# Miniprotein binders against UPF0696 protein C11orf68 (C11orf68): the designs that were tried, part 3

Target 1, 235 residues: UPF0696 protein C11orf68 (C11orf68), of Homo sapiens (Human) (q9h3h3)
Amino acid sequence: EDGFTAEHLAAEAMAADMDPWLVFDARTTPATELDAWLAKYPPSQVTRYGDPGSPNSEPVGWIAVYGQGYSPNSGDVQGLQAAWEALQTSGRPITPGTLRQLAITHHVLSGKWLMHLAPGFKLDHAWAGIARAVVEGQLQVAKVSPRAKEGGRQVICVYTDDFTDRLGVLEADSAIRAAGIKCLLTYKPDVYTYLGIYRANRWHLCPTLYESRFQLGGSARGSRVLDRANNVELT

## First folded at step 8 (miniprotein)

Design m27 (from c5 with L41M)
Fold by ESMFold2-Fast, scan of step 8:
Structure m27 (fold): chain B 235 residues (1-235), chain A 92 residues (1-92)
Amino acid sequence: as target 1 above (235 residues)
Amino acid sequence: SVTIRVEIRKGDRTYRFYWVVDSPEELRRFIELILEWLRYMGVDEVTVEVKADSPEEAREIAEILRELFKELGFKDVTIRVEGDKVEVTGTL
């Protein structure tokens, strides 16, 4: 909050990506080992920079679970960045449509559902549910931030392969809800992250495409999904 | 806008980051923070490439980067300015 700048957030994100990750990889590890791994590394107790009294003595950037069918594909990020620079100098309009076109052209299509939770039982329970859904094949891949030294909410990220595939994005939302998650979810394409576009940017672009709100006794999925840009419900 | 590309080498791994700021002052704050984090993480080499809005701004940015790399203890610092582009490399 106060005292945090976009630059501080970018630096923290960079450091987390570079530090070691704790990974349960269902491509090489039997699903029967997941419960023991989750008990060993609850995200509310894993510390960002290590602590002899926590599960880790050394820094941990992210805690991740990879599904059996997970096949990472970041696309041509360098080509995307070069094309973005050219677009800025071309005088052509910069809109969500032009960014979508660049992302498609360079195959930078991944995106993620985000949820922010306070450290504690509810976070650990939510992460366990997500991790099980990944290992069981309902979701492809997910990660959760470790506990920050200064405290604050932690984030769970659940990835999808293609942000332009609306049905795929909605199926991931449904699987998250089926795992027992009831908090607010927001969806962000990774193309915005790779181009350094956050809220309050000079082009007035909204990097959040969708919101999901839990609805008791509502749809079969238990949620309402909103297209943020058009204010249109997708249920 | 000022476009920043940061390439980091740690052992056999290379990381690349992209960022956009609106002024040399924002760049100074961003790079200072990033370089401090990278020093803490024990990286081997850092290259910062900046595309400024003018050659004059590029020269200003080159001086900011020269000062920050030296103040934070980077070795073998090389700086190249070409038109509106600045490239700085340093090792730890």
Scores: ipSAE 0.025, ipTM 0.554, lowest interface PAE 7.8, mean pLDDT 85

Design m28 (from c5 with L41F)
Fold by ESMFold2-Fast, scan of step 8:
Structure m28 (fold): chain B 235 residues (1-235), chain A 92 residues (1-92)
Amino acid sequence: as target 1 above (235 residues)
Amino acid sequence: SVTIRVEIRKGDRTYRFYWVVDSPEELRRFIELILEWLRYFGVDEVTVEVKADSPEEAREIAEILRELFKELGFKDVTIRVEGDKVEVTGTL
């Protein structure tokens, strides 16, 4: 929410990353097992902190699907964070360009398309479509949050390996749309997440670089993508 | 429906896009949009692969792609039509 501090959001993200994950790993698991796994762990029913009445009795931080070619590379996050602290104490201007430069210097390049959906069949259906696209090789990796509270929205994150590679970011958007996803998508570089920069941050930075809206009817079916940083439509 | 696959090469990287459109007219609008995009990004090579609903529609699509690649300044344009499939490759 807009009322939460960056510290609160960072603490929740860290807790989710540290808790156990439910993972379908296409590098070691046959694709034929995916449908059974999706039926066993629908994100609308998996609870964040465990519940005897849910598929999990223990905490689950994320539900994830790794593609056949997935190779984790988070870059030098520690070096990024040290450089960020130095930048803040230096008194130098903090801008999108400065963060981009820090991210490139420390090889912290990944980013993600985000979609927020209410718990229910539509969320589970969307996640299944994304998971199949990952296992089929059209997307690299994706994760979805478990159910944390009654009525709260859950998030699906679809990752790309380099946020500075616009073609790669747009390729992922295309694959998400091809999977049948029609909701609003926003794209955020992981550098903003690692540095605890969310909406309503003290530096007045917009951590969202792109916005994708589904376009229907008569024209080519796909999406309208807006470059938020330059306020320019790409499609 | 018409299935479109676009492969883009830039340096040593290859990117893939997939779309479905309902008609050759929608394909024209879509391809014009994407090729204009790719000129902006400074790509090296573009390959568009289309599966049509018939060989006749594939021939129509091949002409649309020929015109668009030429209009947008692509060079070394190669077009192949085989049954209901069309493949066009061009360089910038």
Scores: ipSAE 0.005, ipTM 0.225, lowest interface PAE 15.0, mean pLDDT 81

Design m3 (from c5 with R16I)
Fold by ESMFold2-Fast, scan of step 8:
Structure m3 (fold): chain B 235 residues (1-235), chain A 92 residues (1-92)
Amino acid sequence: as target 1 above (235 residues)
Amino acid sequence: SVTIRVEIRKGDRTYIFYWVVDSPEELRRFIELILEWLRYLGVDEVTVEVKADSPEEAREIAEILRELFKELGFKDVTIRVEGDKVEVTGTL
């Protein structure tokens, strides 16, 4: 995350989206095949640019699992980008609220819960849990980055259809926790990704909208979810 | 501020990316990095659109983009400058 320029992060994101993906598609593949697929492609071993010693000899941008109900809808990204240019030249402050308004107007509503884990057993175990939740219908779509040449942390992304739908965002968080995940989660709307809002952005915006922390006590699936923009506890 | 839009065609798919930099020098670094990645990925066509702060800056940016596209092996490079706007298209 830290130590890279915003330009470097944008270039890497672009390349990953354009390179081939390894996909388990529950819309066309029986759920009984998932365990074998997960064993064949553990994310700690799949390399970003291919390696004879890894499961892949060719580049892989993402490892993904699509749920039975998955139907991709990116909204009007072209209209969003035009409106973003207009906003920047208008002199209006660039805030989470103004970006939310642009996203709603142009139907660019999807977003994702993010978790960052070091390569190894814990990453592979977490990914397997998420993948099973997707195939069983508790989550819609998820992907995980392959192992980078630099050997840094990998990211698991768990998508929801509408970042403005708090119930849907919280339901996804609950499903992630039910899968055994206890690490810090942060939620990023895809509109921030399309507009280049990363950790080192020029507008000094927090790159995430929600934060989830595992909480012991009460429910075994309990978590504390914070709306970072409004400083409001959602749970 | 310099506003950049990069449109990429690979096969039957089109990808669009949007970015903002503070100077022509920052644009040079960003575009060089992006074009190196796209050459590696084997894309078919790249169009870079830039909105500069002045016509003078737009002409400087057009020269930077011309040099980078040719240095990185793009073919059929076309350049249009209109006021404070620059558009460069190249193929691989």
Scores: ipSAE 0.013, ipTM 0.437, lowest interface PAE 8.2, mean pLDDT 82

Design m30 (from c5 with K10R)
Fold by ESMFold2-Fast, scan of step 8:
Structure m30 (fold): chain B 235 residues (1-235), chain A 92 residues (1-92)
Amino acid sequence: as target 1 above (235 residues)
Amino acid sequence: SVTIRVEIRRGDRTYRFYWVVDSPEELRRFIELILEWLRYLGVDEVTVEVKADSPEEAREIAEILRELFKELGFKDVTIRVEGDKVEVTGTL
């Protein structure tokens, strides 16, 4: 999200979603094949638009792992978009509460923990840990961005099915930490992504709901989760 | 190291959490904090599973968990110790 406008970030996200994905689907592929797949497609080497000499010659939008129990449900995104247009035209205040209401009404409930890492060993190692947690059933689904032509950080997204279910959001954080991840995590509901709510948005909304920071040497080798909107510690 | 797994039931859904602590004293402080906010959030049942470094440490941890569940108002507390593993279940 560094260095880009909200409109540019929204356009990039839509383009990635529409381009082909590299998927390990645990619903149809034996778990024993995961390590070979991870070795073939390390995210630091897979290029966004293809490159002779990388694992891909054609564009790749996302590299994803689907868990055995994964059942995709994006809700009514078309209804959400129509309601969003009406809300903007109505003159009614645009707040986290009104966006939450739109998401609930249209069943656009999924959300994701985000981690941003530079291309290299740490990114590939973190992704491998997350992918194994998904295939082993501790997480539902995850994806990682390919390497952009200009370089810069890549993002790992770990999804939960309902951003309004705080226990489910915290459960995913716990599983990410158990997989060995120690970097900063932020949680973003997909409704914000669909509506183009990023760091530099027109309504000055915080683009994420939660923040997770790794804690070492305290009472646990886990994390502190903060509700960013209310400044309340959840763990 | 002591590995902790917490299973939480609220209505029809079960949630699972994992943590690692370095000692029984750290476990006491951590679990007390977690059980406090679970009580606040309103959950139906909590199961704490711990893998200790020894059967002796597991027995120490079982006593810690028994006291914490009782102190924080959990009902129908069941404790099971098998070797280096401890399982405590309580309801709210």
Scores: ipSAE 0.006, ipTM 0.469, lowest interface PAE 10.0, mean pLDDT 83

Design m31 (from c5 with K10L)
Fold by ESMFold2-Fast, scan of step 8:
Structure m31 (fold): chain B 235 residues (1-235), chain A 92 residues (1-92)
Amino acid sequence: as target 1 above (235 residues)
Amino acid sequence: SVTIRVEIRLGDRTYRFYWVVDSPEELRRFIELILEWLRYLGVDEVTVEVKADSPEEAREIAEILRELFKELGFKDVTIRVEGDKVEVTGTL
């Protein structure tokens, strides 16, 4: 965000990942229980650090839904970190292609479609649509941030297993749109998150790879998707 | 409304795409754009499944899909109509 350093954003992300998560796991929980779970934990009301007046009294880092076929694979993050440090000390140029190659070498391939929404009905409605698509098998896994202490937009993250698989990224976009989502979406590979690539990074890299804008009638997939790294339209 | 589902095979991977069209009037143009896009991508096989609002509408949609698959050069075109559902499979 504006005014925050990459180190501050990375610290916040790490803290959220380490705090407890509220999870609906379709691998072990019947789909019929989803509606009650969504009603109990609407993301606009779940607070980041807990509050007696909210659904949670204890800190919550993320609210997540796991699909029946979800199989987490983070790759070799430690090897990625070591290679990144070596790259920085080598003096070689740091480019999108170099980061892509590091990710492939270390099997850190997951990525995510991001949507940012203000707390309220529209956020809760969007999250419910995404959660249903995950439980029904149209998406693999998703998570949404709880309400921040000082407010602000919340983020829904919809994951895919391989950011280099362009059709797989577009498949997820299609499922998100079919769930009724019409806002701007951007796609970020997890390698960028692990390496601290955010807006205004010192390497002048675009922090997202793809952008999706909703449109009716004129699109092959119900949306217009742009490859931001290569400046190429995918639709 | 009409629900459109497209499954494509490229190599050993199968991808699934979903759309809802409020008007059958837009269906031909929308499907034509999708099939042209998939032909451009060089997919190995495509299956289009459409759920219509009636069996009569499904039969009309089947004819539209038959013509489009042929016009765009798809091979081994198989069409199946079952109630209000239409499924068309073709290869490139």
Scores: ipSAE 0.256, ipTM 0.678, lowest interface PAE 4.6, mean pLDDT 83

Design m33 (from c5 with R13Y)
Fold by ESMFold2-Fast, scan of step 8:
Structure m33 (fold): chain B 235 residues (1-235), chain A 92 residues (1-92)
Amino acid sequence: as target 1 above (235 residues)
Amino acid sequence: SVTIRVEIRKGDYTYRFYWVVDSPEELRRFIELILEWLRYLGVDEVTVEVKADSPEEAREIAEILRELFKELGFKDVTIRVEGDKVEVTGTL
């Protein structure tokens, strides 16, 4: 059921964020160590709860790579959450525009491109490409989910600093494509994640702002980006 | 609508999130799922704050939360009900 599914997704996201992360931090670790780290922790083999035979003995919420210039800024999440509570109790409409305004007011601006891939060599290869792009400075930061016990698809998240900066969002898409990624990408602002906007949410909001499709038969670095809310092609 | 705030303490870290449900039964399902996962994660303390649509609904929600915290093995459970507001804190 849609309601239960949204609740389940929110709980999963919270648990993953709270569990330990496996991080390659290019700000403190030489780039020459990346290949060994990627070989040690392929996302298709790292299990969510440290299953026997996996590289990890403890739970892992996320596997992440931080770029050399990465400077995290989550904004005023406490102020955002207080304003969100006030908005919900006010009875005012909850729309993409209203959430965008809350995010801007509280400087909660980060967002991410999402790609979903089945466990296996293709996921590991895609993650390695993204990780190298981060360490080389073409992307700022990325993370990938570990393998769940029931199986299913894993997600790679590639972050940008400001979801309201369309040019920056599009530049990240181009860098992802340049890394050899050809699957469907969708873009989600972190404000939606903090406020529990997932698939089948109570407010019937689309959980993503943009969609990127690889140009089949064209340039390997080309893509078509759609603004989902306004049904407008940006590329 | 019922507004839920969950605050979680694990070591020196504090996490907070908000959720909205339409009924006490939806609240029960949501909180049960959250508390089961937090117990697995080994958190230190959980505080659930609820704003209900009426004092009667708040009393119903307080009983649901009392039962869930007890069933899932939380300790030092404290419950406060003030008008349409409920606050429950428990430790692991």
Scores: ipSAE 0.006, ipTM 0.361, lowest interface PAE 9.9, mean pLDDT 82

Design m34 (from c5 with R13T)
Fold by ESMFold2-Fast, scan of step 8:
Structure m34 (fold): chain B 235 residues (1-235), chain A 92 residues (1-92)
Amino acid sequence: as target 1 above (235 residues)
Amino acid sequence: SVTIRVEIRKGDTTYRFYWVVDSPEELRRFIELILEWLRYLGVDEVTVEVKADSPEEAREIAEILRELFKELGFKDVTIRVEGDKVEVTGTL
């Protein structure tokens, strides 16, 4: 992640998750209402803590779009955290492999493709493309951070159900590229987020599992994807 | 440069992926890893299409793909070479 310390990033993430979300839920809302909703809540204008001049007067943690088939499953996060505490005191090596095993054991399998963009038209356009892909069924669920008072880049998160399902992870990447997204994407398993694996973590682990770079030559549908944990080129 | 397109079928779902590599040597290492991975995932059918820089390079790539599909236990392997293009389809 792009912040200065892992502790600050974890605290910010928890605060955002606890604050209210602006949600377009395709399970209960007609797809025809999406364009109006996107126009009402462009992420470059929605403020993190509310402002009189913004679309929101109250704090907003995330702006999200749920697909028709979205069914949240966080797994056994409590069991994961207990096992993590035990692992830290066990003397066993802390590696991507041991984290993967903890995630599988406790069914904490979800993960997300991340893209970081500066506030402005390009962010709003990218989010609109992702939101449409979710509502149309090419992606399952996505969220974008509101504009921070301090400024800085905002993040779009596109979720998949199972970070160990490489075909599913790659299919999501392909759908993101088909939506016109050309920037660098990195994939982070939610287990890393729950366990505080951010930039500059204590165990010197890479904070992301996969990386996607847009294919050169102007192709909007292809990319090169690397599995950083196993050092394997997937695409 | 060599352009690779892979189409994978698992059950009723088809996935499509695209890659660019710099040489037949890089392609061999990359494809070996990806085919091992796909075999592990239990996919039903894999089609690999490659656009090479020349017909000679395409023939070299066809032999690489033939060997890899055979080594990894693919069935009903069909290989077609047309100019600078190679298409290989196999089932598991």
Scores: ipSAE 0.000, ipTM 0.144, lowest interface PAE 16.5, mean pLDDT 80

Design m35 (from c5 with T14R)
Fold by ESMFold2-Fast, scan of step 8:
Structure m35 (fold): chain B 235 residues (1-235), chain A 92 residues (1-92)
Amino acid sequence: as target 1 above (235 residues)
Amino acid sequence: SVTIRVEIRKGDRRYRFYWVVDSPEELRRFIELILEWLRYLGVDEVTVEVKADSPEEAREIAEILRELFKELGFKDVTIRVEGDKVEVTGTL
């Protein structure tokens, strides 16, 4: 998000969503096939636009794993976007509360935990852990970006169905940590993504609702989750 | 190491949490904080499942969990010990 405008980030997100995805769908594929699929498509080696030397010869927008119980529900995104345009034109205050109400009204409730990792063994290992957690039913769905031609970090997104359900958001964090993930995690409601609200927006909105840090507490191993909007530590 | 699974019910929804601690000594304080937090969130039912390193450690953990559920005001508390596993369920 550093160095890019909201327009550039939105355009790249749209292009990735429209390009073909490599999907392991646990609703139709036996769990026993996951390890072979992960070995065939390590995200550090899958290229965004295809390369004769990579596992893919064609463009790949995302690499995804769907859990057995996964049921996509994006809500009324068109209604959300229309209401957002009306809100901007009205001159009414734009706050986290108004976006939350807009999201609830239009049933655009999904959100995601994000982690950014450099291409390499640690990324592939982290993705394998997340993918196994999804197939085993501890997480609902996840995706990881392919390697960009110019390099840079890749992102793993782990989705929850309702960002207003604090217990569900924290449940996903716990499952990510149980999968062996120790890096910084940030949680972003999809409503911000659909509206093109990223870092350094003109309304000074923070699109990150929660932050999770891995900590050692004496003998304990786990995470501390901060509610960024209310500045309250949840765990 | 001791692995902890906490399953909660609130209304029609169920949630699962996973943690690791290295000893029963840390488990008491950690579980106490988690159970207080769950009371604050207004959950209906809590099940704590622990896998210890031995059956003896499991019995020690069962006593810790029994005391914590009682002290924090949980009702209908049931405790089961099976080898190196402990399961405690309580309602609010």
Scores: ipSAE 0.218, ipTM 0.673, lowest interface PAE 5.3, mean pLDDT 84

Design m36 (from c5 with S1D)
Fold by ESMFold2-Fast, scan of step 8:
Structure m36 (fold): chain B 235 residues (1-235), chain A 92 residues (1-92)
Amino acid sequence: as target 1 above (235 residues)
Amino acid sequence: DVTIRVEIRKGDRTYRFYWVVDSPEELRRFIELILEWLRYLGVDEVTVEVKADSPEEAREIAEILRELFKELGFKDVTIRVEGDKVEVTGTL
């Protein structure tokens, strides 16, 4: 059954969220210090559990940059969790629409663009570009995973404050592309993360709402953004 | 390459987008598609900025944008031409 694997992935994500984070907070730190901080903590070298020879001696769950105007608002996550348990027990259908309504009711509106890159120069370069965009005010907040013990791809998450605001989601995509990022991006609402909707989830839901691909040809160069559920191009 | 910058306002929030068009010949069609898209999204105000290859071309682009904004139902259309740059603002 794929459900066990999805639950394992959710447990790993929760552990990372609970462990210490390395944070550059532009609300309290001058922008001129960012380049030194990025040089000290390149995500390809920061290890999840603090291996000898890495920049960190202790476990690190995430490496994050907070923008000057960042004001965290998680909504009513406890109410969301209680309503989710009631929904699962009720026998009512679990659909993207039902989850969207649950998120709206409990004000759990944030979401994120995701990019997965192998450890190395390209990851560190992409993260530096995203971090600078956050500090310059083009993006609100972002984080990147540390290197896992077993290796594998790392993820950069670029957050927006309201996944139901399509213009805000597309604005963030545009800023990511302006920072020089050309890889595949997918957009996931945080409600899906809080409720454990990952790859191979029990409800067979697509874990992301949008997909962004960089195109060089045609009448314009830029993002082609697709609404995955409705198969509608937004750009 | 022609760079297009678009700022839109919807309610109390402003959004910014950037696109690059391969050539001036594609500019009219591309801007028409963008303006139709923004109209569909129900935005309140749109500002389009284009950098042309010359001041003469900037004046031609300004007239094209004026026509497109009016044809697509934009109101209070204002145009500014400064050298090789064109800025057009309209409301829906």
Scores: ipSAE 0.347, ipTM 0.701, lowest interface PAE 3.1, mean pLDDT 83

Design m38 (from c5 with D22S)
Fold by ESMFold2-Fast, scan of step 8:
Structure m38 (fold): chain B 235 residues (1-235), chain A 92 residues (1-92)
Amino acid sequence: as target 1 above (235 residues)
Amino acid sequence: SVTIRVEIRKGDRTYRFYWVVSSPEELRRFIELILEWLRYLGVDEVTVEVKADSPEEAREIAEILRELFKELGFKDVTIRVEGDKVEVTGTL
């Protein structure tokens, strides 16, 4: 059952990646144009497959903002997939450590902080804050899902270039909090996404490496970050 | 409120963190945890920049940071106080 769900989610992710994206690219577009772009494409109104009443008439897979220093590097995903099949047939234990080694070997290092929000003002406001942080250089790149026909939550993904770089992961968390985000965040390496590791997976792996909760006790404005793979509190 | 910026250098990369605390006592507890963690990760250089609510509070914060950097074994500690702002840099 977990396999069927993971295959369905992977197929949906691939379809979104193949469809057109709405992109604000700070490498080529002045920062002064961001507010107008955000007003034109609020994620709560952009529909996945197009709609006469929405900002888009054609399908949109993702709405994204690229920072000025953004340089895409997906690594060797094909080599990763082949090595994953070999690992599964080898009988070797499938652990966070073995997946980390596969990711490093094949240079599939990117990861993302995830936040899930219902369509509406809070989603649009959160996305606007994240987009400004990207354009101002506090974050590297982010994307948000368009509105699905069913009334599900939308997801904001805030990427870092190397999930093994704990300082970089925590730097992104800090910038997200500084942008005014207070909801639960979870961090997932892209290697888990490519290999179909989701909740209730066959290997009983936690599908996220880090969890960030807004600090509720005390006067510090920030977050408490837990390393779930090693069961260690980082902040 | 006290605004804190921490810049960490490790190898060729620089990382930036931002926090707000209500008092010098809250700052002591919070910065102590962060500096202990950074020491464990083997960072090369840490710069803590604080904007206090007054010059007097800034001087109190400078003493707190001097004490913490010394206790945690930082080297080449440089402290600058200008009005309500404090900057402390140390190396590991």
Scores: ipSAE 0.128, ipTM 0.601, lowest interface PAE 6.5, mean pLDDT 83

Design m39 (from c5 with E36L)
Fold by ESMFold2-Fast, scan of step 8:
Structure m39 (fold): chain B 235 residues (1-235), chain A 92 residues (1-92)
Amino acid sequence: as target 1 above (235 residues)
Amino acid sequence: SVTIRVEIRKGDRTYRFYWVVDSPEELRRFIELILLWLRYLGVDEVTVEVKADSPEEAREIAEILRELFKELGFKDVTIRVEGDKVEVTGTL
C-alpha cells in the first residue's frame, strides 16, 4: 500500500471543492482591500477544518483570488466522464493525444500551474505575490490550499483558460516569475484532474504537461519551460 | 534596471509577457530572441513597452527597438517615446 491512491486524492479534492472558500473577488471588491485581506488570511495559518487559534473557526476548502475579468467555464465535465468510461471500455489506446482530444470535444480546456511549498513565510509571500498579480490583471485566477491537519506542503494553483493555447500557458508562467516566484512549477490540465490522472497511473502517463524551472542566466529573470509529453523546450 | 512588457495579438487573443533586464545593451539581444520566437509562432501584432530608468535611456532603447523591428521584417512599425517609457508596435 502506497498511502494516497488516485481514488483517495480525488475524494479529498472533491471535499475541498465542496467546502466553503475564502475568496477575494476583484470583480466586486476594490484592489485597495487586497493587502488587508492577505494579512487576515495567510495560507500558512488558515486551517483546513477550523481551529480557535487560526483565522478560521469553520472548515475552508480553498483560499482564492478572482481577477476582474474572470469568467468560470468548466466545460462539459459530465460528458467528458461518460466519454472516458466509454473509451476505457472500448480497449482503444489511452495516450496524451487521446486525452487532449477528449478535452477538446467536451470543452474541458482549463489548466493550472502548480507549486508546492511548506507552510511558513515563503508560502505566504509567494501567495501574496500571486494574489497581487491576479488583482492587477496579469493572471486570471488562483487558489491556495489551507494548512492540512496532517501537515505537509500546501499547493498554489494558477489557472489558465486553455491548456492547448501554449502562448496563454507561457504568459501565465511569465507573470508567476515576474511576481518573484523561483520554485519548480508544473502545469496540469483540469481534464487530467477530472479523470484521475495522478502520479503512478495505470497508463504510465506523465501527470503534468509542462514544467517550468527558474533561470538566472544572462541579465534577464525568466524560466525554461519544457513540454513533458513531447520533450520539447518552449522557451 | 529596465522593465519590459510585450503584448502579442494572434487572431482574437491577446497575450502579455513581463521581463526585467539590467541594461539597454542586454535588452537588444533579449528582445531580438523574443521577436524571433514570436515570428516563429506566427503572431499577428507585437507591442513592446519598455520602462527605462531615465528619459535618456528611453531614447537609447527606442533606437534599439526601431533597428530590431526593421531588421526582423516587421511591418507598420510605430514608435512612441514618452518620458522614461518607450512603446513600439509592429505587424507580421
Scores: ipSAE 0.161, ipTM 0.621, lowest interface PAE 5.4, mean pLDDT 83

